# VHH binders against Protein FAM237B (FAM237B): the designs that were tried, part 2

Target 1, 88 residues: Protein FAM237B (FAM237B), of Homo sapiens (Human) (a0a1b0gvd1)
Amino acid sequence: DFEFQKGVLASISPGITKDIDLQCWKACSLTLIDLKELKIEHNVDAFWNFMLFLQKSQRPGHYNVFLNIAQDFWDMYVDCLLSRSHGM

## First folded at step 6 (VHH; framework vhh_8k46_1)

Design s50 (from m4 with G56S)
Fold by ESMFold2-Fast, scan of step 6:
Structure s50 (fold): chain B 88 residues (1-88), chain A 121 residues (1-121)
Amino acid sequence: as target 1 above (88 residues)
Amino acid sequence: AVQLQASGGGFVQPGGSLRLSCAASGFTFSDYYMGWFRQAPGKEREFVSAISWSGSSTYYADSVKGRFTISRDNSKNTVYLQMNSLRAEDTATYYCATDYLEWGSFTEDYWGQGTQVTVSS
């Protein structure tokens, strides 16, 4: 069964769940300079609200910020989640 | 509307290889994750592999890691699954999917047509 792995991609979708893996969140958020500058790297609720704001915004620059954070963070976050189901 | 067309399935003997293709249309392909899922007769659909927008990150189920390779060609709007060292337990209908509907989530509304892979001696 691949239930853990099937849940990995669902868990990173903004707006469908707030059941983010806090250990993977902490590991990944500390590496992002933009999140550190915004002081939201340790606040999962602030992060989800910020991402939803950027995604829903009608201002082009906000969507680009969303994509940049997504490109850097979600790939690392998903890799962390998958590494927890894969190991020696 | 999003359209996904999976192809390349067939009959192979254990130890054989197949390459699956998924041609995508109706969305900005290079902005979305692509993935492969499979469903064997009488079983639930399961995750096989996924690839990020640029192709820089790839992800695999434990059962296929080291045997399958996912890749994409954004200029052709196509994702591929190279399947090596095939086993009888890889027999399934294979589906391609995108996270277009819900970013970061593969939803069945956009899973497209499947392609049958049968591994038998």
Scores: ipSAE 0.000, ipTM 0.147, lowest interface PAE 13.4, mean pLDDT 70

Design s51 (from m4 with S52T)
Fold by ESMFold2-Fast, scan of step 6:
Structure s51 (fold): chain B 88 residues (1-88), chain A 121 residues (1-121)
Amino acid sequence: as target 1 above (88 residues)
Amino acid sequence: AVQLQASGGGFVQPGGSLRLSCAASGFTFSDYYMGWFRQAPGKEREFVSAITWSGGSTYYADSVKGRFTISRDNSKNTVYLQMNSLRAEDTATYYCATDYLEWGSFTEDYWGQGTQVTVSS
């Protein structure tokens, strides 16, 4: 469910170690399906924290996930950028 | 099946150069990121460099930035790594990878044998 997915996204947002980074890639791949299906417009904080994590990631796969989500949720992503200072 | 075949490794002295190649097959090469990873004996595999599907953007690990250059030729399904100003700490087996396989697959069947780079005097 949505509350469960929100919990997962929040748990992977702050400070990532190498082991967690690799596990996060699998969790991110699974979460992408749910985000597309649910059209999550009301989970803005979890969405932003997840995007910020992916943007800070130096793993090539995480950047590809970032681009795919940014394309699928472009309007929400742009609204987040306009409403928030860069680096918040 | 997806196949990634790295080549071009060898022995070189500190300050030398090598060019690695990776021949890819079994997927639509021009639609996916390509990258290089390396693993020294007894160490974890680490990211080295990546290039977007079009070649329009490149990414590098801090340890290799300014010394290594990644490029690709979509007509040949090949990605390259030009390695300049090589250091002893660059000694590793180098593997190519693609986000088609969800980055981070670490089985031998996925990565093949890679190509060995040894930097020593």
Scores: ipSAE 0.000, ipTM 0.114, lowest interface PAE 15.5, mean pLDDT 66

Design s52 (from m4 with G56D)
Fold by ESMFold2-Fast, scan of step 6:
Structure s52 (fold): chain B 88 residues (1-88), chain A 121 residues (1-121)
Amino acid sequence: as target 1 above (88 residues)
Amino acid sequence: AVQLQASGGGFVQPGGSLRLSCAASGFTFSDYYMGWFRQAPGKEREFVSAISWSGDSTYYADSVKGRFTISRDNSKNTVYLQMNSLRAEDTATYYCATDYLEWGSFTEDYWGQGTQVTVSS
């Protein structure tokens, strides 16, 4: 659950989910997703809306092409955030 | 209007190969994802493969990984599916799709009639 995981992160480090960490985002996008191919511009609202969109992609008659890599992207991004939060 | 025309299906023996083509029109082809889906009689439609607008990112269902290759030619508004080492389980009508109608999502509304692939001995 994205909202639940976001809540857990916020409880560990207040502010960690407030803004996009651009270095972590770029590292993950170069590895798993090309941001230009996602048509996502640098925008905090667009990032959170994209993550929510991925979580809501499970519905009949629709196949979200990003769903296959969504969990891997989220896991890598979270790992990066936690590393930076603890000065690693 | 979006138009997608799949072709290239036919009858082949197990272990054979086919190349499917999908001619697209009615939208800016080079700006959107393209994908292939299939449906056997009495079965649900299943995802087969997808390719990003540049061709740099490709995705495959586990059942076809290593055997099928998706590619596109943006100058011809065409996406291809090269199918090698075909198995009886690959028998299905194959459909092409685009995320033009809903960003990041392939919807069933515009897949067209598809092209039939039959793998039998």
Scores: ipSAE 0.150, ipTM 0.552, lowest interface PAE 3.9, mean pLDDT 75

Design s53 (from m4 with S54G)
Fold by ESMFold2-Fast, scan of step 6:
Order: structure tokens, then C-alpha cells, then sequence
Structure s53 (fold): chain B 88 residues (1-88), chain A 121 residues (1-121)
């Protein structure tokens, strides 16, 4: 669920979900799975659910893992937006 | 009510192996994530591993990758943690957890009695 995925990222960066480019969001979500070598048993929602768990646990190790994943996703998403802004 | 009973801990020398078990009851086990956490004396609780509802996805803390393996048997309502190449820093009380109480979140409200693992020569 896209709305759920937005909620997970908004927990780290309030407002990040405004004016989302859906094509870049989808592409980056799928690419992040490949980049991190994470396997989703059912779908992308399972991955976002686990990211929410890591964020909510608020343990040093868990929070850092979630931040690294969220930061990598955000960097890729911004790169996608810039690519599209330059006609790519 | 949800009940989680961890077992299988003990004393082991560095390089040894242990298998932990967590027997779950009070919820539809196969519909929820299961995880393992640990807490060493004087330290905060930390994530060790997690497994999806059907066992198709597994996750590990960097400190245990390649040494620990999580698995589950939904027919027995049990999750396992196979611990190989144990190190002194693995000494902790180990807890199992489920996201039944809050979907997508392992909360402490349902963590059962832990099982003590001591790695010392």
C-alpha cells in the first residue's frame, strides 16, 4: 500500500510525501530491494512494514538500519526527480 | 492472551553453537512476523533477526550475519534461531517477539521470558 509506504518515510522526514512523483517512487522502491539484496516474500508492503518496525523500535541498531535504508531510498528518489527535470 | 516462551539457552565456549526456540500461542502465528532480540548486561536491547509470516524473507543484524539463521515452523507455532560461531559478545538474554500487538512493530508488551546465552571460555 502506497499510502502506508508514504507514512513510513514521513516518520523520518515530515513533508517528504508532498507532491510525490509516483513513477520515481515505484521505481526506487523496487530498485532499493535489489540494491539492498532484500527479499520480499509477498510484496513491497512487507518491506515497508519491516522499515516501520525498525523505526518504531527506536533501538540504536534498528534506527540506524532504518535511517540508512530511508536515506538510500531518498537519495535515489531525488536522483530520479532530477533526471526527469532534465528531460531524462 | 499472547504468550511467547523462549528456550534453548545455556553456557557454551567461543566457537560453539546453540539453537534457540520460541513457542508461541494466543494468536494466528502464520499471519505475523517473528523476531529475536537480545539484551546484554548493562546494555540496551538490540535487534538480532526477523522472519516473515511464511518464512520467505529473513533479516539479520550486521553483527550476526553469516553466523545466525532464523527459521520457523508454522505447523508447530515455533520460531528458531540457530547460533553458530558464538562469540563472547553474543552473551545476552535472548527474547522472541511478534508484531501481533501492533502490525509492523515488535512491541515489548508480548515479549515472553527470555533465555540466557553465556559464551565464555
Amino acid sequence: as target 1 above (88 residues)
Amino acid sequence: AVQLQASGGGFVQPGGSLRLSCAASGFTFSDYYMGWFRQAPGKEREFVSAISWGGGSTYYADSVKGRFTISRDNSKNTVYLQMNSLRAEDTATYYCATDYLEWGSFTEDYWGQGTQVTVSS
Scores: ipSAE 0.000, ipTM 0.145, lowest interface PAE 13.5, mean pLDDT 70

Design s54 (from m4 with W53Y)
Fold by ESMFold2-Fast, scan of step 6:
Structure s54 (fold): chain B 88 residues (1-88), chain A 121 residues (1-121)
Amino acid sequence: as target 1 above (88 residues)
Amino acid sequence: AVQLQASGGGFVQPGGSLRLSCAASGFTFSDYYMGWFRQAPGKEREFVSAISYSGGSTYYADSVKGRFTISRDNSKNTVYLQMNSLRAEDTATYYCATDYLEWGSFTEDYWGQGTQVTVSS
């Protein structure tokens, strides 16, 4: 869930949506090469807005492949942040 | 115009294997996502698998993970679906799709005729 993941991110570091953890972001962007082609690899706020756009754009007869990519990226990014918040 | 031609379907017994192919034309194949969908009789189409532009990222429906493998050959404008350990529940017409017409979205406008896969004894 994006709302839940954004909430978890905010609980780790208030304001992190304005301050990107560049190491975690870069690692996830390298894993999901398609995000580089979308040019959102360095901006968590842009990524979050993109996710909200995709959810609002869902319609019968359409399958949005980027929802899976975005969910996988967000899960990896949050996992990285959690690991680093524990003193790494 | 975009054309997608799926082939390779047939009759196979449970536990068997098939390889589907989709020949694409009318667009710059290497710049777009490709995917596979299936439709069983009387049901709506469901997502099976997708592959990114370079083939570096692949995605699968939970029901096929570990059994199906998607791949592509950009020099041949072709996407493949290797189906192993087939089950009766995999019986469907299989369609290939691209996000060429609408960014990030596979639409039904150009999925073509599909190829029939029947898994039975």
Scores: ipSAE 0.028, ipTM 0.378, lowest interface PAE 6.9, mean pLDDT 77

Design s55 (from m4 with W53R)
Fold by ESMFold2-Fast, scan of step 6:
Order: sequence, then C-alpha cells, then structure tokens
Structure s55 (fold): chain B 88 residues (1-88), chain A 121 residues (1-121)
Amino acid sequence: as target 1 above (88 residues)
Amino acid sequence: AVQLQASGGGFVQPGGSLRLSCAASGFTFSDYYMGWFRQAPGKEREFVSAISRSGGSTYYADSVKGRFTISRDNSKNTVYLQMNSLRAEDTATYYCATDYLEWGSFTEDYWGQGTQVTVSS
C-alpha cells in the first residue's frame, strides 16, 4: 500500500515529503547517471515510489545498490539545501 | 545458467597492488549491474564496489574510496577491480556479483568461489 509505504518513509526522514526544492532536485539528479538510466530524473513521484519499493524489499543477504544511489542523492540534496539556506 | 568466475587474487605486501577479474556467462551481461564483495575470516560479507550497466556510474565503500577502481568491458563480459595501496585490512576472499535475479539487488546465489587476497608482510 502506497499510503502506508509513504508513511514509513516519512517516519524515517521526517519532512522529506513536504516541500521539495526542484532546483536542488534537478541539480542532484543530473549528477547521478543511474537516475537517468532508470528514467526517474526530474520525476519526484517516480523517485518516491522507487524509494518505498526498495525500503520494503530489504532482506538479509541482499545488497541493494539502488539504496546506496538513493542515499548519495539524498546527501547531495541536503547539501544543496544547506548551501542555499546559508546564502553561500 | 549464470556463472561468475573471479580471479587475480594472491599474496601481496602492504602498499602493493592487484587487479581482480570476473568473467561472467549465462546472462546478458550489459543489462545488469556488477559488484564486488569481500569476506574476511569470521566476518560478515561486505560490499566493496558496484558499477552500472554502461559503466557510467561507480560506487565504493568508504574503506576503499580513492584506492580501488571498478571497471567493466561489456564486449568481454568481464568486470575488474583495480586494488592499489593495499592494507592488511583488505585481506579477504573477494566475490563478484550481479543483480540478475532481483532488479538493483545482489544475492549470493551465483557468486561462486571467489578469489583470495592476502595482504601481509
């Protein structure tokens, strides 16, 4: 269930689904070629659905490379937001 | 059937270099991510590096960033791991893996025997 999965993501990252900064999103997605290969660059809804799928699919013995891509993306996105918030 | 054959391991001294190779067969190699994992005696298997289908994106564990380089040759169905500035902590059996069975997720079903790397003075 999408609503349940969205709730799980929100509990892990409070506020992540509130106000997406599209400028930082676009800058970060252009850096990660795997997002282009997955056809989810500049598509926030597709990215969230993909993130929720990956969270649900975690099992012992699985090494999910796309979770690492998502974490790298999130770290870059947060850095972009902080740079803009501090006027630098 | 999917087969992954890792090779190139050996004994090296700290600061040395090795190049590992993984020959893949039984699937359309260029359609799948490839990765390297390692397992030291008495430890859990850990992620080392991964490379996207085209080779355009690479990912590394923090412990190997700046020292290891992953690459692939889709014409030869082979993935490589260039290991530089080797440390005693890099001693492990190295395995190559593919996400063939599960999109974007590596499983241990097809990793094979691996190749032993020993870094010791």
Scores: ipSAE 0.027, ipTM 0.366, lowest interface PAE 7.0, mean pLDDT 74

Design s56 (from m4 with S57Y)
Fold by ESMFold2-Fast, scan of step 6:
Formats: sequence, structure tokens, C-alpha cells
Structure s56 (fold): chain B 88 residues (1-88), chain A 121 residues (1-121)
Amino acid sequence: as target 1 above (88 residues)
Amino acid sequence: AVQLQASGGGFVQPGGSLRLSCAASGFTFSDYYMGWFRQAPGKEREFVSAISWSGGYTYYADSVKGRFTISRDNSKNTVYLQMNSLRAEDTATYYCATDYLEWGSFTEDYWGQGTQVTVSS
């Protein structure tokens, strides 16, 4: 559920819009599982469940990992959106 | 049991450098993230840096970005923290941790005493 996934990111990136580019969202989620060497199932739901786990954790290390991954996700997602706007 | 032994701390002047080491045992080191935390007297434990299981990805707290470098040697079950351009506010006891126990669930029994870094002129 993209509303749930948007909610996880919105606390650090309130500029996220209603219109989610599904291709960019999925591609970036899957890419970051490999890029960040996360030991989770290689699917979009697993990525955002892991992000929620890190965000809700009271351990400072978890929250800092969350922030780093979330920042990288946002940067990749915006780049993907811009590429889609220029491509046809 | 999981054991993490931090070493390499010492006294250094502002602008100086130190390299910390953390020797790990009791788990499959190459399968887990490793991290560094620090705690100054009267303050809460603070995240410093983390490194992925292969060493391919690193994370840093804003306060140390550009000054500290984390690395690991999986053949030696050791993680390192290269600390450059040290500041007085970096004075703390430094501890290493792993996500094997869900990041920061370690007690003194697992971490040992950590390693003291003192930056003073």
C-alpha cells in the first residue's frame, strides 16, 4: 500500500505528492535493497516494512540507517522522476 | 556469546588523528552490519558510523561526515574507524556494535569497556 509507504517517508520528506510514479517507486525500492546490502526479501513491500521498522525503533543506530536510506531513496526517486519527464 | 572489543583510543590534540579497531567474535561477522557509537559523560549514546556486511556501503552521523571513515576486514573479523580532524566535542568512549543484536541492544558484557578518545590541547 503506497499510502502506507508514503507515510513512512513523509515524516522526513513532506514534499512528496499524491501522484506516485509507480515505476520509479518500485525501481528505487528494489535498487536500494541491493545497493545498501539489506538482508530482506527482494520486493517493494519488504523494503518499506524494513524502513518502518528502522523508523519506529528507539535504537539510535536504526534511526540513522533509516535517515541515510530515506535520503538516498528520495534522491534516486527525484532523479527517476526527472528522467521520466525528459524521456518519452 | 557475541563479543566486541574496541581499542585504539588515546589522547590527541585538536586536528589530530586516531584509528580505532573493533575485534568481533561469536557470530558470522561477514553477514552483519557493523557500527560505531560513542558516549560522553552525562550524554546519551550517539550513533557515529555504520558499514554494510561487504563494506560496500557506509553511513555517517552529520557531526562526523568528511572527517571519519569506517572500514572493515572480514578476513580478520575487524571493523575500523579512521578519525581525522578531531575536535574537542569528539571526546567520548567509543563502542562498536552489530545488527546481529538489532543495533545498540548490547550491554557492557558484550562490548567490554570500549575505547576512550580524549581530544584536548
Scores: ipSAE 0.097, ipTM 0.494, lowest interface PAE 5.9, mean pLDDT 81

Design s57 (from m4 with S57E)
Fold by ESMFold2-Fast, scan of step 6:
Structure s57 (fold): chain B 88 residues (1-88), chain A 121 residues (1-121)
Amino acid sequence: as target 1 above (88 residues)
Amino acid sequence: AVQLQASGGGFVQPGGSLRLSCAASGFTFSDYYMGWFRQAPGKEREFVSAISWSGGETYYADSVKGRFTISRDNSKNTVYLQMNSLRAEDTATYYCATDYLEWGSFTEDYWGQGTQVTVSS
């Protein structure tokens, strides 16, 4: 499951594979992740698109990563939901 | 602009083989991961395989591990997917994708054109 999750992130998330180390990849697998280490802490669009991908994935592990990130970055996630509902 | 062109799909019988190709342009190909995704009728897009910029690391979905092989040719800006022992469940439109550094979108804007694979007797 873990190798599959790394592969998905490598294929979909621009720049993530080059800018984070292996410990961050392991942390992303069903544990809390630091957006600062992923270098997306100030890019709300990148954050939203990454969350949307995880949520739409058919792999249970991806949904657990989604839940962990949503819980840890709750305010940012709620802001995204509100912004996207208005299309602004 | 990033451009990805998938090709090589077709109709095959169960147990057959196909090789897909994805020609890439608009970015420094050898610096980025490449991957294959597929979408079957009525389903969302799902991961199939990925390859690191050097080819030193490869990743596969459990459903294709041992049957599919991803490879790349950095001199030709092309990634390949060799598909063996094809099953009816592999019927889908196959897309290639890159992790090109651009913070605007993670998915659909970087999907290349798809190539249809149909596995049926």
Scores: ipSAE 0.000, ipTM 0.104, lowest interface PAE 15.6, mean pLDDT 68

Design s58 (from m4 with A50L)
Fold by ESMFold2-Fast, scan of step 6:
Structure s58 (fold): chain B 88 residues (1-88), chain A 121 residues (1-121)
Amino acid sequence: as target 1 above (88 residues)
Amino acid sequence: AVQLQASGGGFVQPGGSLRLSCAASGFTFSDYYMGWFRQAPGKEREFVSLISWSGGSTYYADSVKGRFTISRDNSKNTVYLQMNSLRAEDTATYYCATDYLEWGSFTEDYWGQGTQVTVSS
């Protein structure tokens, strides 16, 4: 559910557009599971459920982990979009 | 609301170096792409470099790749352009800008103030 996933990031990206590149979105989600060595199932839903957990957690440090991963996600996602657009 | 203040330009000889700074205020700096553009007399503004919110991704025009380095300090709301191996063709007014994050293409929300760079012997 991309609507849910976009909602998780809305607090740190007020410029989110409605049209999402699904291929880049999914690829970046899966890559970050591996890159950050997350101990979760290797699927898009597991990634965004984990992100929501970190964002809502009251434990010290969890929100900082959320911000770190969210910033890396946006960096990778935009890099993917620009690479595809530049190739045209 | 948005304010961008570019500085650091000046006169340099070919092969010299300059560091430009852009101080930003009035928006959530760490949520936006920052970039540098330049305009030579009689020409349209051209893209120079872009940096992502975290600094993890950088992009450069082919004409400056390997010579210029863009960086940012989110704690100071500042973006920088380190210019090395300057050439006469780098002579221009340099502008910093921020984009509303439009996927697939960048549209510039605001042109910051410019700083003049002149490279001559």
Scores: ipSAE 0.000, ipTM 0.113, lowest interface PAE 16.1, mean pLDDT 74

Design s6 (from m4 with W103Y)
Fold by ESMFold2-Fast, scan of step 6:
Structure s6 (fold): chain B 88 residues (1-88), chain A 121 residues (1-121)
Amino acid sequence: as target 1 above (88 residues)
Amino acid sequence: AVQLQASGGGFVQPGGSLRLSCAASGFTFSDYYMGWFRQAPGKEREFVSAISWSGGSTYYADSVKGRFTISRDNSKNTVYLQMNSLRAEDTATYYCATDYLEYGSFTEDYWGQGTQVTVSS
């Protein structure tokens, strides 16, 4: 659902929105959203705001999307931070 | 309030094994990532291994993959590091740590006292 994707993007910062708008068109053709398009190391606050939107949204399914992303994101993000901070 | 007690270090020959233990108190152990770090004389601190709050996810430095295994027992507030096929380059003081400030920070303010591992013949 493209309208759903568009509404989600409205919750993130202008810098991220500008970059992801070009990729959202491709993502909407294949998947809900491709988090690889979001540069986590430079956009943690924007990603956090997106997650808070999903968690607090009253729209059906948003909480389950939040849970799925939160689990995958934490594992990937912690691994990335450990590799960067400790030279893994 | 976070307190960590590492133990189990000692002297072993190359190819030997050791099991390190870290007893935790002063925080809700089952809610935090736990990790092991090491530092050899004249070298920088290095990451060794980490484990998620449930034990469902584990992480290892490339130098220890396949040789070391991290595990935890939330009922005992303890994290373990099983070290197999030890090498001279594994000689270091080993520290356990908690990710108390979250986000994989593992700041040294939340590291335990070290336990010395020496691998030599």
Scores: ipSAE 0.000, ipTM 0.116, lowest interface PAE 15.0, mean pLDDT 67

Design s60 (from m4 with G35S)
Fold by ESMFold2-Fast, scan of step 6:
Structure s60 (fold): chain B 88 residues (1-88), chain A 121 residues (1-121)
Amino acid sequence: as target 1 above (88 residues)
Amino acid sequence: AVQLQASGGGFVQPGGSLRLSCAASGFTFSDYYMSWFRQAPGKEREFVSAISWSGGSTYYADSVKGRFTISRDNSKNTVYLQMNSLRAEDTATYYCATDYLEWGSFTEDYWGQGTQVTVSS
């Protein structure tokens, strides 16, 4: 579950400041999301955690919600991915 | 299109071992973290293990730490999960995943059918 996954990420890497991808993933995955409580305005943690939720979801409706929201926050998501690529 | 194909599951007795493989295509594999997740019937998918793009960093859920080992071969676009000292509670369908997102690829097809691991006497 998200709490378990968040706990694992939080426990492993608090001191690794030069691993850009790990810091990006850690920051993005720390926020738990319920669709009724979703507020993702310029919050990379919320956006990434919502994305992980959708990947785990077996409900197609969650994907459609993501598409609508992602149109407003695509730049943030792209920046996260570019950070990972650059970290190589 | 992004494609992830997990394989290597099967039936094994408690204390046994299995090696899972995940073949990836449709993206620059060496640029992305790869992860293993598992799902028992009626439960959400849970994190098992992850490996960085270079293989230099690995991460494990507490329940599998010391028993499972993740590795990757970037020349073959494949990630592996070596599972030792298997327990009944490890019984699940195992899925591989990446933090790459293709716009529109958040369906069951993205994760594939996974590979079933059953630990029973």
Scores: ipSAE 0.000, ipTM 0.115, lowest interface PAE 15.2, mean pLDDT 62

Design s62 (from m4 with G35A A50S)
Fold by ESMFold2-Fast, scan of step 6:
Structure s62 (fold): chain B 88 residues (1-88), chain A 121 residues (1-121)
Amino acid sequence: as target 1 above (88 residues)
Amino acid sequence: AVQLQASGGGFVQPGGSLRLSCAASGFTFSDYYMAWFRQAPGKEREFVSSISWSGGSTYYADSVKGRFTISRDNSKNTVYLQMNSLRAEDTATYYCATDYLEWGSFTEDYWGQGTQVTVSS
């Protein structure tokens, strides 16, 4: 169901690829959301289920929260990839 | 029962500042997101800002980025919204919300009466 969950984020950010670097994603995700409080620390599937739950809400404010999280997550993920490539 | 009490609104001139507070009770405050929403007359409720359980993550609507700052004090069960460089278009009733009732949803059943902010000269 992971591939389906990735598709949700891809609808917001078309730059997403199926070959996600899990280490970079997990590191960046921990900056945006306290995964320990969610009890989904290092659980990629639980994190994506959380994101999907936010997206499927019918309330406009809830959708805006999802959009902001999705965009911030992607920006941090890209920054992490760049930092790892340059050792910075 | 869950209670959310927003306060701190008032009348300010453009360029002015206000600090809103939301006192929460009836749930484990430190385990849930808190958010600010606003509604101007004749318009839908609009997301303003949100903050995670620990305060480690904050999110803002594009219209308020760089001007508003959300924060929380888990020891006081209170969330705050510092509003700087206020504009006429910030005039609205401001509501605080939590996702306690429904995971990832800021249900209106938990929103109080809100606090009115009026920006005019």
Scores: ipSAE 0.000, ipTM 0.139, lowest interface PAE 13.8, mean pLDDT 67

Design s7 (from m4 with W103F)
Fold by ESMFold2-Fast, scan of step 6:
Structure s7 (fold): chain B 88 residues (1-88), chain A 121 residues (1-121)
Amino acid sequence: as target 1 above (88 residues)
Amino acid sequence: AVQLQASGGGFVQPGGSLRLSCAASGFTFSDYYMGWFRQAPGKEREFVSAISWSGGSTYYADSVKGRFTISRDNSKNTVYLQMNSLRAEDTATYYCATDYLEFGSFTEDYWGQGTQVTVSS
């Protein structure tokens, strides 16, 4: 679960994810995923399966979609870290 | 059983707009991703856009970001692609796809006939 999610981000920047704390990841992981959409659709596993599909796809454009989603996760994670650091 | 019918293509001048539709049947439409792909003459098929089952998440190829908008109507089992600011390089046959047969993968098995879009002056 955690190692897989961390690995997705590591594919865009291996060095950046190296020192991510497990407790901080758990606290911020809920912010990385649109809980409203996932709850409504009752298909949490679909998101990670879709990411795996995009990452492994040999079709043009699919890896770019994967990178965009992975980058959005990293940006949201950084925002969460900053918010928690300052109690914002 | 599973069928996808793309429509709405045609001839349009550069800078024009078209709206494509894809009518789906034979599966639980609201439970699956829908996507659009295209194939230009003499080129391989490429990803254009995708939308989650609820419509809450959308994805676009870099070449169409800001110009195309994907949407869906689960009550009508239909996915749409609004194409604005069309360019000559958008000329292609457009196909709709679903990940029903292989979850997390847009299989080619039932992309259907496609719809031709030609952008020329």
Scores: ipSAE 0.000, ipTM 0.126, lowest interface PAE 15.5, mean pLDDT 68

Design s8 (from m4 with Y100H)
Fold by ESMFold2-Fast, scan of step 6:
Structure s8 (fold): chain B 88 residues (1-88), chain A 121 residues (1-121)
Amino acid sequence: as target 1 above (88 residues)
Amino acid sequence: AVQLQASGGGFVQPGGSLRLSCAASGFTFSDYYMGWFRQAPGKEREFVSAISWSGGSTYYADSVKGRFTISRDNSKNTVYLQMNSLRAEDTATYYCATDHLEWGSFTEDYWGQGTQVTVSS
């Protein structure tokens, strides 16, 4: 099975967890998926499970969707995390 | 497979400068954030700096802000870390990293080959 502790957070936080910052997660405005339509709005665990589904998929198109979402998410999420680390 | 090769470390006196380089291959470099991390003996890895895929945004840990500068050359698939006003506390093995293809996967390697920086005191 896949290790939920890995992922995009590895680039800024050793000791990676699937548990992301919920305020920064909520601040992300993904352009490639409708989180509300997928019923994963405000549910970071469901989002991680959905991403794992795409990554594990045998269909090459699903992996491409995964890459596009990851890229879109990373830019917004990292900006939020770094902004919130200042002054705390 | 993603490959990251860090270089440019060495021995330097306090107040000195070094420039680290990270050569990347195996992915579309210009589409990815790149970062530098370090690990001192007996310490946890810590974030140092990050740069957006276009180079338009840069980020620094408070401990290095104003002293270090991250940059990239997308035509050469290389990210750089210019380190000025080095302190004994900067002594560490420095790693470059990218993470876009490692969502939820423990089989991939986040960290490139490290390069040792030693600042004499």
Scores: ipSAE 0.000, ipTM 0.123, lowest interface PAE 14.0, mean pLDDT 66

